# Ledger of designs, part 18: VHH binders against GTPase activating protein homolog 4 (mgp4)

Target 1, 192 residues: GTPase activating protein homolog 4 (mgp4), of Dictyostelium discoideum (Social amoeba) (q54qf4r322to513)
Amino acid sequence: IPIEEIMFKQKSKFPNLDIPYILVLLVNLIKKLDNGMGMKTEGIFRIPGHTSEVNALKKLINEQGEYQFPPDLYSIHPIASLLKLWLREMPQPLIPNYVYDKSLECQSIEEFIVFFKFLPASNQKIITYLAGFLNELVQPDNVVTSKMNLDNVAMVFAPSFLRCDSQDMILANVDREKTLVKLIIEGYLKLS
Key: E = the ipSAE of ESMFold2; O = the ipSAE of OpenDDE; V2 = 0.75 times the mean of E and O plus 0.25 times the DockQ between their complexes.

## First folded at step 8 (VHH; framework vhh_8cml_1)

Design s6 (from r7 with L108F; at its last look DockQ between E and O 0.14; V2 from the best seeds 0.00; counts 0 for: pae O 12.2 > 2, placed apart)
Fold by ESMFold2, look of step 8:
Structure s6 (fold): chain B 192 residues (1-192), chain A 122 residues (1-122)
Amino acid sequence: as target 1 above (192 residues)
Amino acid sequence: EVQLVESGGGLVQPGGSLRLSCAASGFTFSDYAMGWFRQAPGQEREFVAFITWSGGSTDYSDSAKGRFTISRDNAKNTVYLQMNSLKPEDTGVYFCAASRDYYTESGFYDYWGQGTQVTVSS
């Protein structure tokens, strides 16, 4: 479903939240689990959660509207997998297709901001929120244990931010998409 | 030019085994997660298995668990599907696919092979 519809449906329960609650829930679980060591988990966002667990979590969200997950599903890998999957399954990517080509031409975060500021407000807030989380994730204190540096994280998150509509350009744009995501993560503070 | 070429399909009896191979070229194979999907006539492509970039993690559909094993050899740019205890329900065209992440949804994969036919019948 579109971001705008998600925000409309959650308004009665979360009137003060300006991004989808599921994103906040999943990020907070990652930070809290393993005695606060969740972001240090080796291979986080690279190692898949069990597909059955990811599907069960997704079903709870989609069919029941329940945002309180069973405690026995609090493993890091299914939660990390669901975060990426939830973003990937949105009808429109976080960086909409109409700015895809221009976004890949950016050589700095300042060039990206030129059109970022005209995106729907929810897109801006979600991108800023995720960039901040991913910036924290790739700090050296976490990377020494997780083995997930900026380059690795940008590679696995690129499909969650961007979608190439041209089959001919997918291969040519892989490194450009990764570079843009790295630039967004590193330039997080300038997005707000 | 990106190419994924499946081989190893054929006719087998119920309970038999096949080993599918998928040779990849035209991209950095070790940067991609790989999946196997299958399709019966008139149906959508169905997820069978995926394997992460290094081969360190795998997962399977419920119908494949315990019978099928996905593996990869990054030195040979090849992904495999060992299929044991085959059933008539496993009949279909088997496709390998590549994506920058692991998915069970076929629409998220960037590159596809042409497929290899697997037929399980008496």
Scores: ipSAE 0.329, ipTM 0.703, lowest interface PAE 4.1, mean pLDDT 86
Fold by OpenDDE, look of step 8:
Structure s6 (fold): chain B 192 residues (1-192), chain A 122 residues (1-122)
Amino acid sequence: as target 1 above (192 residues)
Amino acid sequence: EVQLVESGGGLVQPGGSLRLSCAASGFTFSDYAMGWFRQAPGQEREFVAFITWSGGSTDYSDSAKGRFTISRDNAKNTVYLQMNSLKPEDTGVYFCAASRDYYTESGFYDYWGQGTQVTVSS
């Protein structure tokens, strides 16, 4: 589903929300679960939820049209997996392919911002929101227990930000994609 | 060179127990989550269990829950699978696998062992 369509559909329920509600919902659930200790969960975003649970959640969202998550019924991993899945199933990556090559050449967040400013507004907002969340995730107080440091998180989320169109270059670009995502996560405050 | 070497398999009676070991080398063991898979003849490889980096979290397939226990010793670069109350349906080749990013049931692991045969038969 295109971002614009998602935003259009949710406008009636959330007129003042400028990012997809599903993102906010999933992020908030992660933060609130386990008495606010969700982001401290070992292997968060690296440990997948069971496919059946993830699919059940996905189905619930798609069929009911209402984002009613019973927090008590789901563990963190299915929710986290659903977040990644949602990002990866978007028709276009957060960082569009037309700036893929240039983005990978960035050695600083300042260089990236040059391209970032030309992205669609929705892309900018989602990237900034997500980067902010991921920045919080990689703080020492969380990492000490989650074991998900900046490098790990960047590795896991690189495919959620970028998609390589060249099969031959997928492996070659893995490290470059990770590096870029690290810059985005660390420098998210400069994006706004 | 990366190596995962499974051991501990064999023939056991129904209701019996086995303890599998997987010795890892050639990579930083503590940076990887470890998993066990199994494959019965003529069937697809299926997920059995996984354990996180420090061993703080584990998960199991429905068939393994309550009977199998996965553990690891990072000092020995080894992951274990204690299998109790074994059933004939548990027969198959058991594989050890390592991954930086767990897709437990997806089978997408970075490194795989050659497997060890487990046979449960009366």
Scores: ipSAE 0.005, ipTM 0.255, lowest interface PAE 12.2, mean pLDDT 88
ESMFold2 (binder alone), look of step 8: mean pLDDT 83; pTM 0.839

Design s7 (from r4 with Y32F; at its last look DockQ between E and O 0.70; V2 from the best seeds 0.00; counts 0 for: pae E 4.1 > 2)
Fold by ESMFold2, look of step 8:
Structure s7 (fold): chain B 192 residues (1-192), chain A 122 residues (1-122)
Amino acid sequence: as target 1 above (192 residues)
Amino acid sequence: EVQLVESGGGLVQPGGSLRLSCAASGFTFSDFAMGWFRQAPGQEREFVALISWSGGSTDYSDSAKGRFTISRDNAKNTVYLQMNSLKPEDTGVYFCAASRDYYTEGDFYDYWGQGTQVTVSS
């Protein structure tokens, strides 16, 4: 479903929340699991959750809405996988197709901001939220245990931020997409 | 630049076996999850098998489970599909594909091979 429809439908339950609740739910679970050590999990966002568990969690959330997952009953990898998958499956990418080519030419966060400020408000807020979370994730005190540095995280998250519409050009864009996501994570404070 | 080259296809009788290989170049192979897909004439491409970066996790379609085994050798930049107990409905073009993440949905894969034909008939 479109972001705009999600935000409309959740307004009665969460009138003060300006991003989809599912994102907040999944990020908070990651931070809280393993007695607050979830972000230090080795291979987080790279080691996959089993596909059946990810799909089961997705169905549970869809059927029960604001379901609270008992932290001690499931591993962090399905939760991390679901976060990436949910973003990838949205009807519209976070960075819209009409700025895709210009985005890949950016050499700095300042160049990205030129068009970021004109994106739909929901897109801006979601990108800023995720960039802040990912910036925290790649801090040295997490990376020493998780082994997931900025390059690793940007690589696995790029498909959650961008979609190349042209299959003829996708080969050249993988590294450029990673570079853009690194810029966004590093410069997230300037996005607000 | 990026190349995924499938081999090992051919004609085989029902109940027989084939081993498909996919040699990769032009990217850091160990950073990608690898998948096998197949397409019969007039049908959409369908997921067959998937293996994680290290080989520690695998997933299979219902039709492949128990008969097919995906594996990888990161030192040789190669992914394999061992296909046993082959049936006529396994006939099709088999593609290997690479993804930056672990997906069964083909639209999410970044790189694709040209495909190798597998025909299962008497």
Scores: ipSAE 0.311, ipTM 0.653, lowest interface PAE 4.1, mean pLDDT 84
Fold by OpenDDE, look of step 8:
Structure s7 (fold): chain B 192 residues (1-192), chain A 122 residues (1-122)
Amino acid sequence: as target 1 above (192 residues)
Amino acid sequence: EVQLVESGGGLVQPGGSLRLSCAASGFTFSDFAMGWFRQAPGQEREFVALISWSGGSTDYSDSAKGRFTISRDNAKNTVYLQMNSLKPEDTGVYFCAASRDYYTEGDFYDYWGQGTQVTVSS
């Protein structure tokens, strides 16, 4: 489902929310789970939720007109998996393909901002929101327990931000994509 | 050059066992989740199993659960698929795939091997 359609549908319930509610919901669940220690979970976003649990959550979201998660019934990993899955299943990546090459050429967040400002508003807001969340995730007080440092987080989230159109170049560009995502996570405050 | 090379396929009787291997090169193996997929003739490629970067987490398709075991040796840059109690419906080309993330969706994997043929027949 295109971002625009998602945003249009949620306006009736969340008129003041300028990003997809599902993102806010999942991020908040992660933050609140385990008595607020969710972001400290070892291997968060790198340990998979079981497909059955992820699919059950996905189905629940799709079948219900409103997002009602039963946090007591699910561990953090299925929720984390669902967040990444949602991002990956969008028709277009957060960083559109038409700026993929330019994005990988960036050596600083300032260079990225040059064309970031021309992305669709929804893309900008989602990227900024997600980057902010990931920035919080990679803080030392979380990393000491989660073991998910900036490099690890950037690695596992790179596919959630951008997509390589060339099969031959996918793995060749892994490090460059990781580097870009690191810049975005570290410099998210400069995006707004 | 990035390579995923599958091996261990072959012909086996129903109820038999095979152990597939996938040797990876050209990238940092330990940074990637690995998956096994299979494709029967005339059918779409389907998920079989996945394993996280550290090997600490695994998941399986419903058809594979209880019969198949995915494992990896990061020191050898190799992922394995132990297949027990094989059935004729398990016949197909088995593919190894690498991903910076873990999915059952083949479209989300970053690189694929050429595949190895598994035939289960009496």
Scores: ipSAE 0.221, ipTM 0.606, lowest interface PAE 2.6, mean pLDDT 89
ESMFold2 (binder alone), look of step 8: mean pLDDT 84; pTM 0.839

## First folded at step 10 (VHH; framework vhh_8cml_1)

Design u1 (from s1 with Y103W; at its last look DockQ between E and O 0.91; V2 from the best seeds 0.00; counts 0 for: pae E 4.4 > 2)
Fold by OpenDDE, look of step 10:
Formats: C-alpha cells, structure tokens, sequence
Structure u1 (fold): chain B 192 residues (1-192), chain A 122 residues (1-122)
C-alpha cells in the first residue's frame, strides 16, 4: 500500500497521527521493552526474530488495529525484524525510486535537505521520524552494548530507505546508499 | 561480475540426504546475508532458510525446520544447505540468494544463482 493510501486509511483510526501508526507502535515497543533497555540489545536489527514469531506479531498487529500492545509478549528481535519488514513491504521506498539517483548525489546533509523538501509530505514525516529513532539508537550509551554503530545501522537500514531498481548498479551503489543513510541519521534534526 | 553457483543437487530416495553448496563471487560475501529458496514444478518460489552475515543466526521455513541446516564459510565465500530426511515434496530447484539483510521474502534478495535440481523419489 502506498504511503498516501496508508495515511488515508489511518485517518479514521488515528486522525492525529501524521505518520503510520505501525511505525510508532513498533518503535515504542522497542524503546519500552526490557525495562527501557530495548535499544541496548546486542545485535538489534542484525539478529533476526524467528519467522514464526515475526509472522505472529504481524498478524496480531493487523488484526487488533488500535490497541495497547503488551510489551511482555515478544522479545526485541521479532519486533525489530517486523519494523524492517514493514518498511520493505511498502509499495515504494521511503525515498521514492523516481528520485533514487538524485538522492545519491547528495554529498552533505545540506544538499539532502534541499532534496528532501521536494519529497511528498508523508515521506518527509516518516523519514524524519525513523531517522530520529535511528539516531537515538546509535548513541554511544546504546552502542556500547548493542554493538550497532552508525555504520552498521546505516548498512542494515539502507534497503529500508532506498531500492535500487537497476540490477547492474546494486553493488556499485551499496556504499553510496550507506553514506546517504548515515547523513540522514546524523542530520535528522535538520530535516524538520 | 556477481555470481552465485549452486551445486550438490541430485536424485535421492525418501529419507536420504543432500548437501548443497553455493559459491559466491564478485561481491564482499561477508556483507551479505544468504538464503536458500526452492521452486517446485508449477509452484511459486518459496523460502527455505537464511543465514546472517557472520553465520550467527539462522531461520527456516516450517517445512525445513528440524531437517535442514544452513551454514556458511566466509573464508570460502560459500553457503551450504544440509538437507536430511528428504521427502518427495522437497523436490524442486534450489536457489542460493544474497541480500544485504536477512529476509524470508525472495523479492528482497539482490542476487540469485541459477539453481540446482533436487529430486526426491523412490
């Protein structure tokens, strides 16, 4: 479902949210789990949840809609896996394919900001929110335990931000995508 | 040039075992999670197993769980699939795939091998 359609449908349930509620839900779960220590989990977003658990969680969230999800039901890794899965299952990436090449031309956060302002409003909101979460994730007090530094997080999340539609360029653009995502994460405060 | 080359397929009887190998080249192997998929005749390609970058974590489809084991040797740029207790329904072409992240969804993998045929029949 396109982001616009997601947001349109969401308005009936969450009229005050300007980003997909599922994103907020999953991020909050990560932050609240393990007595607020979820973001310090070793290998977060690199250690997968079991497929069965991820699917069960996905089903539960889809069926319940508006609910307070009990944090004690699942461990961090299924939730983290689902977050990435949700981002990848969107019909279009956060940075739309039609501006993929242009996005990679950004060599600084300042250049990206100029680029960023021309993205759809929903994309801007989601990117900003996610970037803020990832920025928090890569803070030293989390990284010391999680071992997920900026470089690791950017590598893992690059496919969640961008999708290269050229098979020939996938490998060539890996580092460029990572670099861009690093800029976005580090410079998230300048996005809003 | 990126290449994934599967090997080890063949004909086995039910209850038999096979060990598939996938040799990777043309990219930094340790930067990619690796997966095995399979496609039976007339069926859609389906997830079998994946293994993370360092081999620290794995997961399997329900049908593969308990019977198949995915492993990798980053020094050899190779991922393996040990298949035990094979069943006729395991018959199909088995594909090796590479992705920067781990997925059960084939659409998310960047590179694919040509596949190796596995036939389980009495």
Amino acid sequence: as target 1 above (192 residues)
Amino acid sequence: EVQLVESGGGLVQPGGSLRLSCAASGFTFSDYAMGWFRQAPGQEREFVAFITWSGGSTDYSDSAKGRFTISRDNAKNTVYLQMNSLKPEDTGVYFCAASRDYWTEGDFYDYWGQGTQVTVSS
Scores: ipSAE 0.599, ipTM 0.841, lowest interface PAE 0.9, mean pLDDT 92
Fold by ESMFold2, look of step 10:
Structure u1 (fold): chain B 192 residues (1-192), chain A 122 residues (1-122)
Amino acid sequence: as target 1 above (192 residues)
Amino acid sequence: EVQLVESGGGLVQPGGSLRLSCAASGFTFSDYAMGWFRQAPGQEREFVAFITWSGGSTDYSDSAKGRFTISRDNAKNTVYLQMNSLKPEDTGVYFCAASRDYWTEGDFYDYWGQGTQVTVSS
């Protein structure tokens, strides 16, 4: 579903929220589950949740509009998997294809901001929100236990931020996409 | 050039076993999650199994769980599908696929093999 349609549909229930509620829900669950230690979970965002549990969560949200889940679905790996999946399933990526090539040329967050400020407002707010969360995720206090450092997180989240639409360039652009996502995470305060 | 080449398909009796292999080249195999998908005649391609980069985690479709085992050998750049207790409904073309992350949705995989035919018939 396009971001604009999601924001339109949620307005009656969340009139003052300027990003999709599902993102806030999933991020908050990750932070609060496991007695507040969800961000320290070893292999978070790398170890998959069980496919049946991820699909059950997705079905509850997408078909029934339910944001309260059966107790057995409140676990870190399915929730983390769903966050990535939800972003990947958007019709257009967070960093739209029309700036894809220019985005990969960036060597600093300042270069990224040049076109970031012209993206749709929803894209800007979602990217900023996720970058802040991922910046917290990769802090040393979390990484010592999770084993998910900045490089790991950027690699895993690159498909959730960007999409290469040229089959011939997918492999060539892997490291460049990772580098861009690292810049965004490290420089997230400058996106505000 | 990225290549995924499946092998090991064939004709087998119900209850029999087959082991499929998929040889990968042209990319850093250990950076990619691998999946197996299958397509019966006149049907859409469906998810069978995936395996994470190191092989530390796997998952399966409901129809494959308990009968099929996905594995990988990163030293040989190969992913396998051991198929036991085969049924006629397992008949189809089996494809291996590669993506930078694990998915059950085939559209999210970056690279695909040509497929190998599996026929389960009395």
Scores: ipSAE 0.304, ipTM 0.676, lowest interface PAE 4.4, mean pLDDT 87
ESMFold2 (binder alone), look of step 10: mean pLDDT 82; pTM 0.829

Design u2 (from s1 with T28R; at its last look DockQ between E and O 0.01; V2 from the best seeds 0.00; counts 0 for: pae O 9.5 > 2, placed apart)
Fold by ESMFold2, look of step 10:
Structure u2 (fold): chain B 192 residues (1-192), chain A 122 residues (1-122)
Amino acid sequence: as target 1 above (192 residues)
Amino acid sequence: EVQLVESGGGLVQPGGSLRLSCAASGFRFSDYAMGWFRQAPGQEREFVAFITWSGGSTDYSDSAKGRFTISRDNAKNTVYLQMNSLKPEDTGVYFCAASRDYYTEGDFYDYWGQGTQVTVSS
């Protein structure tokens, strides 16, 4: 389902929310669970949630009428897996294909901003929101326990931000995609 | 050139075992999550198992759990599927796949092997 359709459908219940509610819900659950220690979970975003639990959450999202998750599905690894999966399943990536090649040439956040400001407003807001969350996630007081540093997080989130449509370039672009995501996370304050 | 080459398939009696291997080349194997999928005649390809980059975590389809074990040896660039207690329902072509993250959705895997036939019949 396109971002614009998601934002339209949620308008009646969340008129002031400018990003998909499910993203806010999943991020807030990660921060709140385990007595507020969710971002310190070892292997967060690396260790998969149980497939049955992730599939149950995915089914709920596909129905679009259930933004409140049942309490028995609230655990760190399925929620973290679902956040990545939800972004990966969008019809278009957060960084749209038409700027993919140009985005990979960026050497600084300032170069990224040149075209970022022309993206649809929803893409801009989602990228900024996620970059802020990921910046918090990789702070040293979380990483000492989670073992998920900036490099690790950028690697596992790259498929959630952008997609290579050229089969022969997938391998060549892996490190470039990771580098771009690191730039975005480190420079997220400048996206606003 | 990226290559994934499966081996170890064959004909086996119900209750028997097979070990599938998938040799990978042309990419940094340890940077990829690996999956096994299978396709029975006339059916869509279905998820069997995945294993994370370092081998630290795995998951399985309901039909595979408890009978199959996915593993990897990053020094040998190889992923394995140990298949025990085989049933006629396990018959199909088994594919090895590689992606940059773990998925149960086959469409998200970047590279695929040619497959190896597994036939479970009395």
Scores: ipSAE 0.499, ipTM 0.783, lowest interface PAE 2.5, mean pLDDT 87
Fold by OpenDDE, look of step 10:
Parts: structure tokens; sequence; C-alpha cells
Structure u2 (fold): chain B 192 residues (1-192), chain A 122 residues (1-122)
């Protein structure tokens, strides 16, 4: 589902929310789980949740109108996996394919900002929100226990931001994608 | 071979200024966050400042905040520490360090320089 469609549909339930509710829900769950220690979970976003749990969670979220999830019912990894899955299952990546090459040309946050302003508003909002969350995730207090540093997080989330349409270039662009995501995470405050 | 070479240290009076430089070689400089640490005699090494790989973010120790400024020039593979309003308590060996992470504690830094002596004395 395109971001615009998602946003259109949720207006009835969340008229003041300018990003997809599911994103907010999952991020908040991660932050609240384990008595607020969710972001400190070792291997968060790297260790996959069990497929059955992820699917169960997905189904639950889709079936429930008002999402009142008791945090204690789910572990971090399925929730984290679902977040990545949601991002990857969008019809278009956060950085749209038509500007994929251009995005990789950005070598600084300043250059990215110039690029960023030309993206659809919904994309900008989601990227900013996610970048902020990821920035928080890679703070030392979390990394010391989670072991998910900026490099690891960027590597894991690169496919959630970008999709390379060229099979021949996938491997060649992996490092560039990671670098771009690192840049975004690092400089997220400049995006808003 | 990875090298971090600090320079710019020396003797300065209280209230004075110094600008430290750290020249990096042997690795992709722009892929690393850079930090400055210092170690006073008889004390443990302590964090002073860090800057991310693009310079998008910086942070400082409480002691350094408002007086020190970290910056970098990726074209020159160099990180700097501008130190103003120096105090005797700032005396120590200043180390340059490199990390792949956005920001990590000292234990997570991958490379270290040999250090440059900074002495603040009247």
Amino acid sequence: as target 1 above (192 residues)
Amino acid sequence: EVQLVESGGGLVQPGGSLRLSCAASGFRFSDYAMGWFRQAPGQEREFVAFITWSGGSTDYSDSAKGRFTISRDNAKNTVYLQMNSLKPEDTGVYFCAASRDYYTEGDFYDYWGQGTQVTVSS
C-alpha cells in the first residue's frame, strides 16, 4: 500500500497523526517493552523474530481497530522484525526507486538535505521519524548492551530505506546504501 | 598501516588557547567517527569530545562543553580540537581516537593515537 493510501485510510482513526500509525505503534512498543529497556536488547533488529510470532503479531495488528497491546505479550524480536517487514513491504521504499541513484550520490548530510526536500512529504515525515528512532537506538547507553552500533543498524535498515532494482548492482551498492543510511541516522536533527 | 598522529600540544597559560590536530592514515577516514580523550597523571583516560564521520553531530564532556570545539576535515583526513579558556585541570595527554560507531565509549574506539601533551600552567 502506498504511503499516501495508508495515510488516507488512517485519517478517520487518527486525524492528527502525520505518519503511519503502525510505525508509531511498533516503535513505542519497542521503547516500552522490558520496562523501557527494549532498545537495549541484544541483537535488536538483527536477531529475527520467529516467523510464526511475527505473523501472529501482524494479524493481531491488522484485526484490531484500537491497538491496545499489552507489552508483556510479545518479545522484542518479533516486533522489531515486523517493523522492518512493514517498511520492506511498502509498495515503494522510503527513498523512492526513481531517485535511488541520486540518493547514493549524497556524500554529506547537507547534500542529503537538499535531496530530501524534494521527496514526497509523507516520505520526509516517515524518514525523519525513523531516523530519530534509529539515532536513539545507536546511543552508547543502548549499544553497550544491544551491540547494535550505527554500522550494524545502518546495515540492517538499508533495505528498509532503499531498494536496488538492478541485480547486478546490488552487491556493489550495499556499502553505499549503508553509508547513506548512516548519514541519515547521524544527521536526523537536520532533517526537520 | 593505520596511524593517528596528534599535534598542536604544548605549554600554555591559564585562559590560553590551543588547537590540536590529528592526522589519520591507513583507513577510510570518512567512515569513522573521531574522538578526543585525555589522561591526566595518575588518572584514567577520560572522554573529551567526539564528532561523527560527516560532522553532523558533536558532543563534549561537561568539562569541555562551551570551551572546546571538535571539527574535522575529511579532505585532509584530519580532526581538530580547538581548546579555549584552558585551565590547569585540562593538563594531560590528549589522544585522538577513531570509531566506526556514531558514538561509543572509549572501549569501542578502534584506533588510537600516541597522544600529545597539553600543559596548562602559569
Scores: ipSAE 0.008, ipTM 0.271, lowest interface PAE 9.5, mean pLDDT 88
ESMFold2 (binder alone), look of step 10: mean pLDDT 83; pTM 0.840

Design u3 (from s1 with S30D; at its last look DockQ between E and O 0.83; V2 from the best seeds 0.00; counts 0 for: pae E 2.6 > 2)
Fold by OpenDDE, look of step 10:
Structure u3 (fold): chain B 192 residues (1-192), chain A 122 residues (1-122)
Amino acid sequence: as target 1 above (192 residues)
Amino acid sequence: EVQLVESGGGLVQPGGSLRLSCAASGFTFDDYAMGWFRQAPGQEREFVAFITWSGGSTDYSDSAKGRFTISRDNAKNTVYLQMNSLKPEDTGVYFCAASRDYYTEGDFYDYWGQGTQVTVSS
């Protein structure tokens, strides 16, 4: 389902949200867990949650209309895994495939901003929100414990932003994708 | 050229064991999480196990849990799947796959091997 369809459907339940509610939910859970220390979790987004836990969480979220999760029900890693999974399961990536090559041509945040403005509004909102969260994640006070620096986070999240359609170019574009995501994360304030 | 080459498959009796190997080349091995998938005849490819970049974390399908063990040797660019207590339903082609991230969804893996046949039969 394209992002636009997701948002269209969401409007009936969450008319005031301009980004997918599940994204907000998962991000907030991460931030609130462990007495607000969730983002400091060692290996966050790099250590996978167990499949059973991720699936259980996914099911729970899908079954609940109003998502009020007790923070003590799940550990960070399943939630983090689900967040990435959700991003990857979207019908199209945050940076749509039709502009994949163009996106990689951006060599600065300024260039990306110009590019970014031509993306669908929903994509812009989600990218901005996610970039802000990831920017917070890679702050020194979190990284000192989580060990997930900007480079690591960009590497881990590049596939959540971009999808290379060319099998032959996947390896060649790995560093380019990482570099782009780094620009987006560190320059997120300029996106809004 | 990226290559994943599986080996170690074969015919075993129920209750037997096999150890699969997957030799990787053409990419920075420790930059990729590795996974094992399998495809039974007439069935869709299914997740079996994955292991993170450093080998620090693993996960398994419900059917594999407790019987299979995934491991890797980054110095040898190789990922392994130790399969114990094999059952007839474990029969299929086993594929090694590489991803920049960890997934249970095959669609998200970047590279695949050609597979190795595992047959469990009395």
Scores: ipSAE 0.295, ipTM 0.690, lowest interface PAE 1.8, mean pLDDT 90
Fold by ESMFold2, look of step 10:
Structure u3 (fold): chain B 192 residues (1-192), chain A 122 residues (1-122)
Amino acid sequence: as target 1 above (192 residues)
Amino acid sequence: EVQLVESGGGLVQPGGSLRLSCAASGFTFDDYAMGWFRQAPGQEREFVAFITWSGGSTDYSDSAKGRFTISRDNAKNTVYLQMNSLKPEDTGVYFCAASRDYYTEGDFYDYWGQGTQVTVSS
């Protein structure tokens, strides 16, 4: 479902929310679960949730919204897996295909900002929100336990931010995509 | 050049076993999650199993659980599918696939092998 349609449909229930509610829900669940220790979970975003649990969670959210989650579905790994999957399944990536090549030329956050400000407003707000969350995730106090440093997180989130449209360039662009995501995470305050 | 080459397919009787191998080259194998998919004639490819980068985590389709085991040997750039208790319904072409993350959706995989035929028949 396009971002614009999601924002239109949610406006009656969440009139002041400027990003898709599911992103806020999943991020808040990660932060709340395990007595507030969710971001310290070893292998978060790298270890998959069981596919049956991810699918059950997705179905529940689609049918009932924010209420009535059974406690046994509130494990970190299915929630983390669903966050990545939801972003991957969007019709267009967060960094739209038409700026893909230009985005990979960036060597600094300042270079990224030059075109970032021309992206659709929803994309800008979602990127800013995720970058802030991922910046918090990679703080040393979390990494010492999670073992998910900036490099690890950028690598596993690159498919959630970008999609290469050239089969021949996928290998050549792997490190460039990771580097761009690292720039966004490290420089997130400048996106605001 | 990226290559994924499946082998180990063949004809087996119901209840038999096969071990599929997929040799990878042309990319950093350790940076990729690996999957097995299968396709019967006239049907869409379906997910069978995936394994994460280091081999630390796996998952399976409902039809594969308890009978199939995915594994990898990163020193040999190879992923395996051990298939036990084979049924005629398991007949199809089995494909190895590589992606930078784990998925059950085949469209998210970057590279594919040509496939190896598995036929389960008397």
Scores: ipSAE 0.486, ipTM 0.794, lowest interface PAE 2.6, mean pLDDT 87
ESMFold2 (binder alone), look of step 10: mean pLDDT 83; pTM 0.830

